# VH-VL binders against o27280: the designs that were tried, part 177

Target 1, 266 residues: o27280
Amino acid sequence: MDSMNVPEVLEIKRIVEESESVKTFIFSWDFRREVRPGQFVMVWDFRDEKPMSVSLIDPVRSEIGISIRRVGEFTDRVHGLSEGDLLGIRGPYGRGFELMGRDILLVGGGIGMAPLAALADEATARGMRVDALVAARTADELLFLDRLEAAGVNISTCTDDGSCGFKGFAHERLLTLEENHDMAAVCGPEPMMFQVMRILDERDVPAQLSLERYMKCAVGICGQCCLDDTGFRVCAEGPVFWSQELSRVREFGRYRRDPAGRRVPW

## First folded at step 7 (VH-VL)

Design ww10 (framework fv_bamlanivimab)
Fold by ESMFold2-Fast, scan of step 7:
Structure ww10 (fold): chain C 266 residues (1-266), chain A 120 residues (1-120), chain B 107 residues (1-107)
Amino acid sequence: as target 1 above (266 residues)
Amino acid sequence: QVQLVQSGAEVKKPGSSVKVSCKASGGTFSSYAISWVRQAPGQGLEWMGRIIPIFGTANYAQKFQGRVTITADKSTSTAYMELSSLRSEDTAVYYCARGPYYDDYEFDYWGQGTAVTVSS
Amino acid sequence: DIQMTQSPSSLSASVGDRVTITCRASQSISSYLSWYQQKPGKAPKLLIYAASSLQSGVPSRFSGSGSGTDFTLTITSLQPEDFATYYCQQSYSTPRTFGQGTKVEIK
């Protein structure tokens, strides 16, 4: 149990540039330590530690991949690293996605496609039919399209600016897609996830949603505000939650908390 | 500066229909849900249905299904409620009300109300 | 449909009194409960949302509490402008439903 909380220092085996702002860092991994899509690891650059979703799980090559968007000082430093450099990896942590039924809808926004790419690999390996709605602000920010296509996934795209696929938001595109799925998995910005969740709930499609905010709270990092838990009876383990759990959380998709704990609209 | 301004009072005959408008100003129309709530004289509040303009989705209370239609015109920031097959029991003040954050979980702003009288 | 029952249906109070109004849901609605104030000839006004959150601009003498099935609206130090009808409303499920109202009258 203690070994899960001690960082293992791993060599960066390969770096894949996914976009101008996103890189996937690939490490050799001993799969005696289980890792599932939807789980995250703590990435330690020997100064700071941040949670990152696992985006590649490859037991054949004995590799995992961690996709990181450049958004601040920590991620800028990590993006400056090269093949052969070292990072500390602690984990995995959190609840992974559960797969049910014969067909699954994936809805991903931006870097939220990272955990969903790993899930797509597992779902296709199980013989499920996978439909993916990949959303971004612009065409250049759509992630993992080649990998999803290679896995046999049926891909729909949308961009806010109309530069690729449907012009508009993920939930607007979702309204034009097939309504019949046994389950869905959703990951992206909270306002997007809230709107997608409402549509899936109306269609009676059980959905699992992955929340970045909860990753920090789950490992005891209190630098981010947690969900307002007016709907939960016990502290749930994230970052993956069923839509029924989130439908009762007043803050999901509506508010965040400022440093003083006040509710602030998105 | 958010305001919901409703159309004026209506007097209608039994069996006819009425269409009430609700024009939003001072806020982003597509960023909220619009519900319709009526109140018969001396009675409480009764929810009829809602529309979420960003989704184009309308939902209705079962009691009004088949008689009520709620629509929205995003270009004019106006929501509409049409009630058909009017009876004397439909005499009421009809309110539109805004739910923030693309849902009707609370009604933070209300229109002034439209009196609809059904008589012959 | 979720049934909302308020108690009492009416009450008489004096300025300066503490007034308590209760609302019961026929099933658990978590904290998806709002309170409204309505004066004669006027539209309702939101006072409390999410069972206990005070709407901006509403005086601090108003407070809400409760979760699940039992909820309370409290007005401390009642003012002349507080004589009105109060409604609770659930937004846990569709259709949205209101309590029957509680009329607060001058004693």
Scores: ipSAE 0.005, ipTM 0.416, lowest interface PAE 13.8, mean pLDDT 83

Design ww11 (framework fv_bamlanivimab)
Fold by ESMFold2-Fast, scan of step 7:
Structure ww11 (fold): chain C 266 residues (1-266), chain A 120 residues (1-120), chain B 107 residues (1-107)
Amino acid sequence: as target 1 above (266 residues)
Amino acid sequence: QVQLVQSGAEVKKPGSSVKVSCKASGGTFDSYAISWVRQAPGQGLEWMGRIIPIFGTANYAQKFQGRVTITADKSTSTAYMELSSLRSEDTAVYYCARGPDYGDYEFDYWGQGTAVTVSS
Amino acid sequence: DIQMTQSPSSLSASVGDRVTITCRASQSISSYLSWYQQKPGKAPKLLIYAASSLQSGVPSRFSGSGSGTDFTLTITSLQPEDFATYYCQQSYSTPRTFGQGTKVEIK
């Protein structure tokens, strides 16, 4: 536990530009510290620390990848780094995805495709058939299509503006796709995940959903890591939850909490 | 309104090569997969391969591996299928067909077909 | 490769008839199956995708059903324009494979 609670300073081995706003930072990794798809790490730039999902797990090359979207001061600084620069990595933390059956559906929105890209690699290595529904606001924000294609994943896309694939939201596209999967994994904006979960529940497809918004409290106790009614803590029990667990949480998909702890509609 | 327009009919000698074009209009060329499907006279449909233009990557049916090359030119929104070492058994109508996105689960639009005749 | 077998290979029918065409996959393909209609000298036209979803613009008399290895295309009341050859196609794995076709002929 101690070793994963202390940041290890690692050299950026490679940087992959996934889009104008997303980069994947690749590090050498000692796989004596197991890391599973769905887990996250804390990334430290020697000023601030933020949780980031692991998007690449490559034991053959002894590498992990961490995909970061540029959205604020921390991520803007990290995006300014080059190969050879240093970052602190602490973790991994959280529950990983569990795989079952022969057929899996991945539904990812925006940066939510990051943990799902790692899961796709594990599922295909296990011999599962993988279908991915990749959603974004625009074509330029669709992530990991080349990695998914290389892995043999069956890809569907949708964009809000219709610039690539189906024009509309992920749940609208899902209604036109095959109903039969042994399981699903979902990651993206919470309103998207809520709608997708409802459709999968109607189809009796068990789903795991990853809740990015709660990863900030990976080490400490924090109110924002606690879902109401259930008492689940994302850093202790998440970020991956089964749809059955989330269906009993009145907060999920309906409202969020501001810094003062007040309920705010999505 | 999506339309796929193919090049005209060709008559070729055994051992030569043929290159068929498929020009897409309507929709975004990078947003979908293009497959090539052939049909010999009086026979059924046979999938040859596909390309995803945004990546430039192509996959082929094993039967055609080494003889077929599928390419795409995004600047002209045109896909190509080149088949080499032609045999009389390659006489067929060759179709290009669009998958509505990168997963070619169904072919929602088809080109009009290009007749290729291989004769001695 | 996944092999697709259609039955029958041909049938004769009259306008107003109920026509049923079956398609069998050599292994489970879940619902990754499409049906196409082809008229002489023309490209195929998509009718049904995902085993049971009707393509936009296709008449409601066409329906698809099935999952796994056994699939059915049904035309509930055959019209004159429906005399054509019908093909099933799997998209579960590469290479994509088609059935041999079923020719629906006027009696």
Scores: ipSAE 0.007, ipTM 0.555, lowest interface PAE 8.6, mean pLDDT 85

Design ww12 (framework fv_bamlanivimab)
Fold by ESMFold2-Fast, scan of step 7:
Structure ww12 (fold): chain C 266 residues (1-266), chain A 120 residues (1-120), chain B 107 residues (1-107)
Amino acid sequence: as target 1 above (266 residues)
Amino acid sequence: QVQLVQSGAEVKKPGSSVKVSCKASGGTFSSYAISWVRQAPGQGLEWMGRIIPIFGTANYAQKFQGRVTITADKSTSTAYMELSSLRSEDTAVYYCARGPDYGDYEFDYWGQGTAVTVSS
Amino acid sequence: DIQMTQSPSSLSASVGDRVTITCRASQSISSYLSWYQQKPGKAPKLLIYAASSLQYGVPSRFSGSGSGTDFTLTITSLQPEDFATYYCQQSYSTPRTFGQGTKVEIK
């Protein structure tokens, strides 16, 4: 946790418009600070600090990318920045994904494709076969399709409204896929991840799920980002968990905690 | 605070159908499953089926398959249970119930119940 | 369908008594079992979920135990408001099924 807790002020080198609501911010990075897919950094705009998943890891160009969806005051301000502007970056933090086997499945919903895009790059570089199920409410919210295709990933899409690919939800699309996988990685809204996890458990496919819940402390010194039942802290023990670990957490997919710590139904 | 409010009592003739409503307030309507459970006079609880509004899917107990239809209207946060081809054995109090999530593993909120009487 | 069998079907007890109700599943349901209390003319109320977890706001005199096929609901010191019918319910598979109920009556 020491040394990674000091923010470094970095220049925004390049901005990629992923959709009307999502941008990827690219920074020069010194890879003496190792970064793995599934880890996150704290992004500081000199007023507030928020956790963001690393979506691009490129040691050849000495760059990392951080993909940010516009959802509130902090992200609105960051989206207003231009190339050449400065942001503070702390990290990386958290447990990353583990790759195993030869054939892997990625299931991503919305911005949840961000950490999975970094994982896809690593997996394809290792010669693994990668199938990705990319889910969103509408076609315009499907992310990283061009990048995944360029990496050699086999892509399936689904949208709630049927505007691209299968009409329906990720778990409904997954039920129509017959291919066996050695492992899966899942990231997206908790309700989606819970349903996908249940199907993968029935198929005996070990799954890793990334939980990016609200948190105030990236260094694990406070318990503001906790899971019920097991006492897991997303920023300290996650954000990536195996499905076997999450199957014991009654709060996963059921409840969230408000800022006062009250149990609130989804 | 979560509340489920059901429509009023109904008296129906054999062979007709009945449609009972369940209006939810508090919480996000699409974030949980809504189940329908009935109780005949002096008898126990019987699960009829559920709907998960976020997925638009309904599942039914085999006994009611073909006679029961469960739907949801997200714009009004209301779930419906329609039972057709009514028989005297369908006389019961019908409850809607929801759990904390779409898995319906427990029912922590219940409607007040709707009495349906089927008589000639 | 998974069958849930409760015993006894009814019992008579006095205030202050320890009451035990059992529930048996026709196959293993792990810990996917809930207990409900129902008073005449009222909807059921959740007491215990996941076999042993006490629902928020439910008095600590209620407890649940068991796993697999055999489950128990215990009331350690029966109060006047506890005279009611109690139901177990499995959520391991669809359809969800309830026990036949146990009526706790004043002695």
Scores: ipSAE 0.007, ipTM 0.408, lowest interface PAE 15.6, mean pLDDT 83

Design ww2 (framework fv_bamlanivimab)
Fold by ESMFold2-Fast, scan of step 7:
Structure ww2 (fold): chain C 266 residues (1-266), chain A 120 residues (1-120), chain B 107 residues (1-107)
Amino acid sequence: as target 1 above (266 residues)
Amino acid sequence: QVQLVQSGAEVKKPGSSVKVSCKASGGTFSSYAISWVRQAPGQGLEWMGRIIPIFGTANYAQKFQGRVTITADKSTSTAYMELSSLRSEDTAVYYCARGPDYGDYEFDYWGQGTAVTVSS
Amino acid sequence: DIQMTQSPSSLSASVGDRVTITCRASQSISSYLSWYQQKPGKAPKLLIYYASSLQSGVPSRFSGSGSGTDFTLTITSLQPEDFATYYCQQSYSTPRTFGQGTKVEIK
């Protein structure tokens, strides 16, 4: 197999505290191994391995960043690490975002802003106009606002509790925003993405959505990453899909499947 | 199979509070929007508010702001609607209703209703 | 708040008739409109969502159309069990709001 399928042991160069529950881990990276926004890497703590989206791509400083939310045993252990500690990194894997047109919309919920932050950097570097809708439960959970502001992105926020910006959900805020965009990129909880996709479809805005379902396999032969209706494998054909592809999937936004294949509502 | 089962009828004095429960069975409780809708005798449907348990926050119609509190207990798969400072105009049947996902764009399941009578 | 107005407030029709109920929003709500049926003493039942999508298990004689501010619910061949009050509801913004209802009486 090639070098991407063997973990490279890298030193944590810098850690950025994004919120109480989210940290970005920054590593030196050899850009002869190309990385695109929307791709993911496998992070190995020498005990378990988990997929994580790349949130920073900086060829000038020769750095990548990986943003990790504390949600369980693996992420708790990784959050306990310090600058100078080591992690194994494999990848990158998956299909990244494709930029089209001149004016784009980013819609991110929670940690879903991580891959979109990397995309915002690329889009602004290309001279595109970028509008971002950043959604979270509370103001303290809004991610990457300072980084997006520094990049020249036009930012709208919404929080469920009204603590910052529009009070309500991402799709409710989207209905009050300007309709003209050449494309959109969306990442967040699947129910949020489904509602956003429907609004964008009605506005004839092509959208790319990043799915993280069943991403336990980094190579193309993976029965665990299959979407029911289409046979898509998230790690092989995703994680980024166009809305036209997802509109034919009965399960998207309505229910998921457990490891046994049983239908489970969100 | 999804079923919403509400608590029994209540008779309350003006100025008191009432707390109605809605227990969900069949399916995942936390990921679905649960709304409360009331109907006064001989009148139409009036939306009061909703909660999405997974997000931990509730939204209310302005008419009820400050008087209504909607909560959820994930461990018992039960949603609650508490209405304070009761008036005779609050006499109604109170329904809980569930959307198909967190978006609450439509209500595909309804509880049987709880009659609340406010009398002196 | 978005106001929903239904027309007519009541109507009577014979079995087999085509019945049309209209719903108007005070501002554009795109296609974020649902229709419900309520029988006396019962909770409402979802018939149509997203303006024109038929809910599973609902007879095909029911259909919805429209977008923006003007919407219609059509029953193509009225049956005895269709005696009920019908409500439209917008889900474009919070608060969610219902029309005042249309009572359908079978002759």
Scores: ipSAE 0.006, ipTM 0.439, lowest interface PAE 13.7, mean pLDDT 83

Design ww3 (framework fv_bamlanivimab)
Fold by ESMFold2-Fast, scan of step 7:
Structure ww3 (fold): chain C 266 residues (1-266), chain A 120 residues (1-120), chain B 107 residues (1-107)
Amino acid sequence: as target 1 above (266 residues)
Amino acid sequence: QVQLVQSGAEVKKPGSSVKVSCKASGGTFSSYAISWVRQAPGQGLEWMGRIIPIFGTANYAQKFQGRVTITADKSTSTAYMELSSLRSEDTAVYYCARGPDYGDYEFDYWGQGTAVTVSS
Amino acid sequence: DIQMTQSPSSLSASVGDRVTITCRASQSISSYLSWYQQKPGKAPKLLIYAASDLQSGVPSRFSGSGSGTDFTLTITSLQPEDFATYYCQQSYSTPRTFGQGTKVEIK
């Protein structure tokens, strides 16, 4: 419990450039402190702390990986770091994905593929058949395709501009895919996840969706992480939710929260 | 309250083009799918296409591919539908309609309609 | 394209009557079906979405049912303001397609 609440200062062992805007930072990890796909850690650069999903879990090499997109001052500073530099890592936190059945569908948009890449590794290691629908604005923003292919995942892509795979959105591509999966896992922009959830509900496929809303305190004090209607706190009760849990949240897929906690349209 | 307001009626010659506007007010613009649906006199409803402003992409019914262009200007919360190579069969009322999200599974708000008459 | 066929194309009814309109899809569309009401000179108004969910503000005398290929709109006690044309619409695939319409006229 103490190790989860106090940042451990870790050396950056390797950095993988996933795209022009995304890097994966790899650290040695003591797996006596277990990490599951779908969980997150707090990353501290000795100035600010931000939640980041775990994208690689490798007990054989004793490594974890954290994939970070450059979108602001914190992430810009972190992207400027080199192998051998130090970061504070606190966690893991949150509810991870649950695996069931023999077949799983992964639907990821942009950086939302990060937690799903870790899940794909676990699912394939368990002998599950994995189909992944990977969505992005352009081909250059599709993430982890080589890693998924190496793991034996069946990959479908879609891009808004048609530069790779289906031209269109994830939910439009999903309507043309087979219905036969025992479960699904979804992570990406909330409007995408909402539409994907509706389709999976109609197909009677149980789905887990990962919400990466504001998460400031992973120990259960987080007013900014509350969902409307249910009172769920993403940092304490998420970030992974079953589709049945999200179906009652009017905010899901329509509004986001600014840093002050105000409801704003997407 | 959310309101969609369309541009006024137009009379066009065969072979010309028409551009109809749809200005959204009172609610969210970027995250909603804006669709265009037409209705010829005494006929039913026909979906032409849609745009989702947040993604910047449009989809069209195959019948109108190459003749219709749907665009959006997020700064003015206005969607546009331009139809080229007009024929008398294009005489219709043209509606813009908004879905509740980007999936356009139902249309909860409609513009008042724009009458376009194509005559020589 | 998915073809939507409504039955009947028109019907005559009296105030207080129970009215039933059916809609058939050329292939299974699950529950991706909406019903609209249109009065002369006006834009369509959403009544029912997801085959059976009543739109906010729509009177409870309207109800929808069905799944797959066969769908029904029911008006339990027809009121004077209900004389209009009704359309079903599928949203299972692109292009979105509408039924030909059912005109409900005064008997």
Scores: ipSAE 0.006, ipTM 0.436, lowest interface PAE 13.6, mean pLDDT 83

Design ww4 (framework fv_bamlanivimab)
Fold by ESMFold2-Fast, scan of step 7:
Structure ww4 (fold): chain C 266 residues (1-266), chain A 120 residues (1-120), chain B 107 residues (1-107)
Amino acid sequence: as target 1 above (266 residues)
Amino acid sequence: QVQLVQSGAEVKKPGSSVKVSCKASGGTFSSYAISWVRQAPGQGLEWMGRIIPIFGTANYAQKFQGRVTITADKSTSTAYMELSSLRSEDTAVYYCARGPDYGDYEFDYWGQGTAVTVSS
Amino acid sequence: DIQMTQSPSSLSASVGDRVTITCRASQSISSYLSWYQQKPGKAPKLLIYAASELQSGVPSRFSGSGSGTDFTLTITSLQPEDFATYYCQQSYSTPRTFGQGTKVEIK
């Protein structure tokens, strides 16, 4: 039996370039170690470890995928790797999304589409109707549109600059979508998620939201990452939370914390 | 700190309408759910409805649907509750109450109350 | 609509007593329950939210517990200022609904 706290060294089987700044790294996976959409793994390049959401779960091919945006030294090094190179993977960690009802709305911003793409695959496999609202600053930063289309997902897009679909923000686009859903799943920048959550709550649509920023707390804190007034441990109890839980978190969508613990705006 | 200040007491005739105001000060107005709760003399608390100003829509308890209108004016940070076709059983103290943000899961601050008396 | 029923409707107690008030929902409301205190002629005051979380500034003698359909408010050592009416309120669904109230009176 493998321990989730020991990295397994895996060969990069395939690399998919999703955009100028995002790549998906695909590995063979033994599905005796169960993985659910919304969970994350620790990726180790033999120098540093960082948490990354699982973006592809394919038991038919025995593969998982991990999508990584180039934002700093670690991710720059990982982006420099080729098929056949090795990475350490440990996990999965966190609670995944739960599916309920007959239809689901996915709302993703930028790299937040990564865990939602895995969720879309599971929802369609269950026979659910899946609608996805994919948001980005520009058309070139929209992610997974071809994969979602191949899965049979009904896609709406919005970009801040109007270069693809609705011109505006995700919550503004959502206000023009009048169809009710049995549930929603949301992942992206916290200010976007906060506005989307408010609209879904007003429509009485239960939503699950993924707090990717708090995955960083898993590094060096023995898995103890807490939200402001709820005391939830994101690496143990998250990163996925129901909207009812997040509505009570004073910091959600308003500010983040720097390394000194100070509140700073988004 | 956030404060809710309501308009003064009203005496109304049966069949008329009353409009009570609730002015919020300190902090953000548009994102906070403002609920209206009434209490008849010697009775318990009864939720009438709420508005979240940024959405521009209100939700009402079935009992008051068709007689109550809750509105908000973002420019003056003021919420209003208008109740029409007044009856003697509408005699009550009317409170506005604020949720912590958009989610009105608890009311962490209350207005002082507005006494509305319906008599002829 | 979700119906909230409190028990007892009233109770008599002395300073220093442990007081327990219960609240039952007609269906499961998870932890979406708040407790309020109301004194004569005053607006209600939030004591407990999310079934068990103490509101800032509320004395630690107040505590809440429960989940699903059955909830309890406890005052461990009643003080003179605690003689008041207490209300539970569900926020699981719209409309929001209150219990009928429990009056805590001096014995």
Scores: ipSAE 0.007, ipTM 0.419, lowest interface PAE 12.9, mean pLDDT 83

Design ww5 (framework fv_bamlanivimab)
Fold by ESMFold2-Fast, scan of step 7:
Structure ww5 (fold): chain C 266 residues (1-266), chain A 120 residues (1-120), chain B 107 residues (1-107)
Amino acid sequence: as target 1 above (266 residues)
Amino acid sequence: QVQLVQSGAEVKKPGSSVKVSCKASGGTFSSYAISWVRQAPGQGLEWMGRIIPIFGTANYAQKFQGRVTITADKSTSTAYMELSSLRSEDTAVYYCARGPDYGDYEFDYWGQGTAVTVSS
Amino acid sequence: DIQMTQSPSSLSASVGDRVTITCRASQSISSYLSWYQQKPGKAPKLLIYAASSLQSGVPSRFSGSGSGTDFTLTITSLQPEDFATYYCQQSDSTPRTFGQGTKVEIK
């Protein structure tokens, strides 16, 4: 029984409003428990517990940040909280990102930019060159642009509706970017990640992709965490996977699981 | 502690190929990029390429593309560099080196070097 | 390819001297620059990485500075074991490229 499996009741130190639908909740953290970009925590509001990616890791100020999008009853309740209120935090969990080389491409869609923002901070602190392609449906859903700019990240944007930057999808924008990178990290909607992975594979750029499927199944009971023909469980091995691992998964980017565990097209 | 041990000196004829090995001991073999760097007599250092063993993916300098193949055998913790169509200007000491991560951007460990002589 | 040019290509110095070696990149490489020492018949040894970070076990008389295109390696008080050839190396892009080397000799 290690201390990472026991919820700590922590005070919300600061709340940053990232957009109308996304807030970052900042807590003091004892860094005797290591936290790496790409890992997640279980957030407990004393009624329900949900997995959330860590979006800020600041050992200098002894703080972590957790970015939460309002998408249901739990997240709506958490969005109603104020500085000084309490939440339970358990973790961290999961395989974090590994940094390789001196030149990294980040491709984030919507809230998927949250774990990539933490990765950008680490990569920049190591002296890496960081290029970020930030994608969303609309301009108001683009996240962390100010934070990335302050860190010295070279930013490209795209929106489905053309309200900011390139009009189109992340993979369409990526096709117009010809610069080589030593590695990439990708997080966002699974269909976006699949298309991006194909392009990066063709360019011989090793990529790590973070799957939300694992975070939905963090406590390990549901069968939907088993990816199709590989036989491994995302709960045990994720949420971060190398693109070469995911290229063998026929289900990735093409199908999701319904509540009964059946394959359904995206 | 990490140690890289290379195969012994080779003397080759023009037009043949040479395959140099680099065996890693101590630490995790698959977690580190293995690069190959050569040095002709009295000359400087020239990067040839690298392999990331966990992926099996290799990258090469354009000058050597088509002539060099870098491979890794994870079961024996050994990396290989094969250079074909040898010419006299390929006479050099060939080093393997590893970085601290999957990249090849600081070489904190080096093999002892393998002398390859191409003679007519 | 990024070209790395060192200056001087050789220098003569005495024990106790302050030695500086300069490395220039043909385009900006930020801080993606390492320095190596090579003694005759031996493999190179890493001294400095990320332009200014001292490798573990390397004496504090060695220091690196610079960013962008211009970089300097400094040895503040040259010791007998420091007579060697020094190389800079960029890691901003592939292929990785080295400077031509600077030989530090007694003279």
Scores: ipSAE 0.005, ipTM 0.400, lowest interface PAE 15.6, mean pLDDT 82

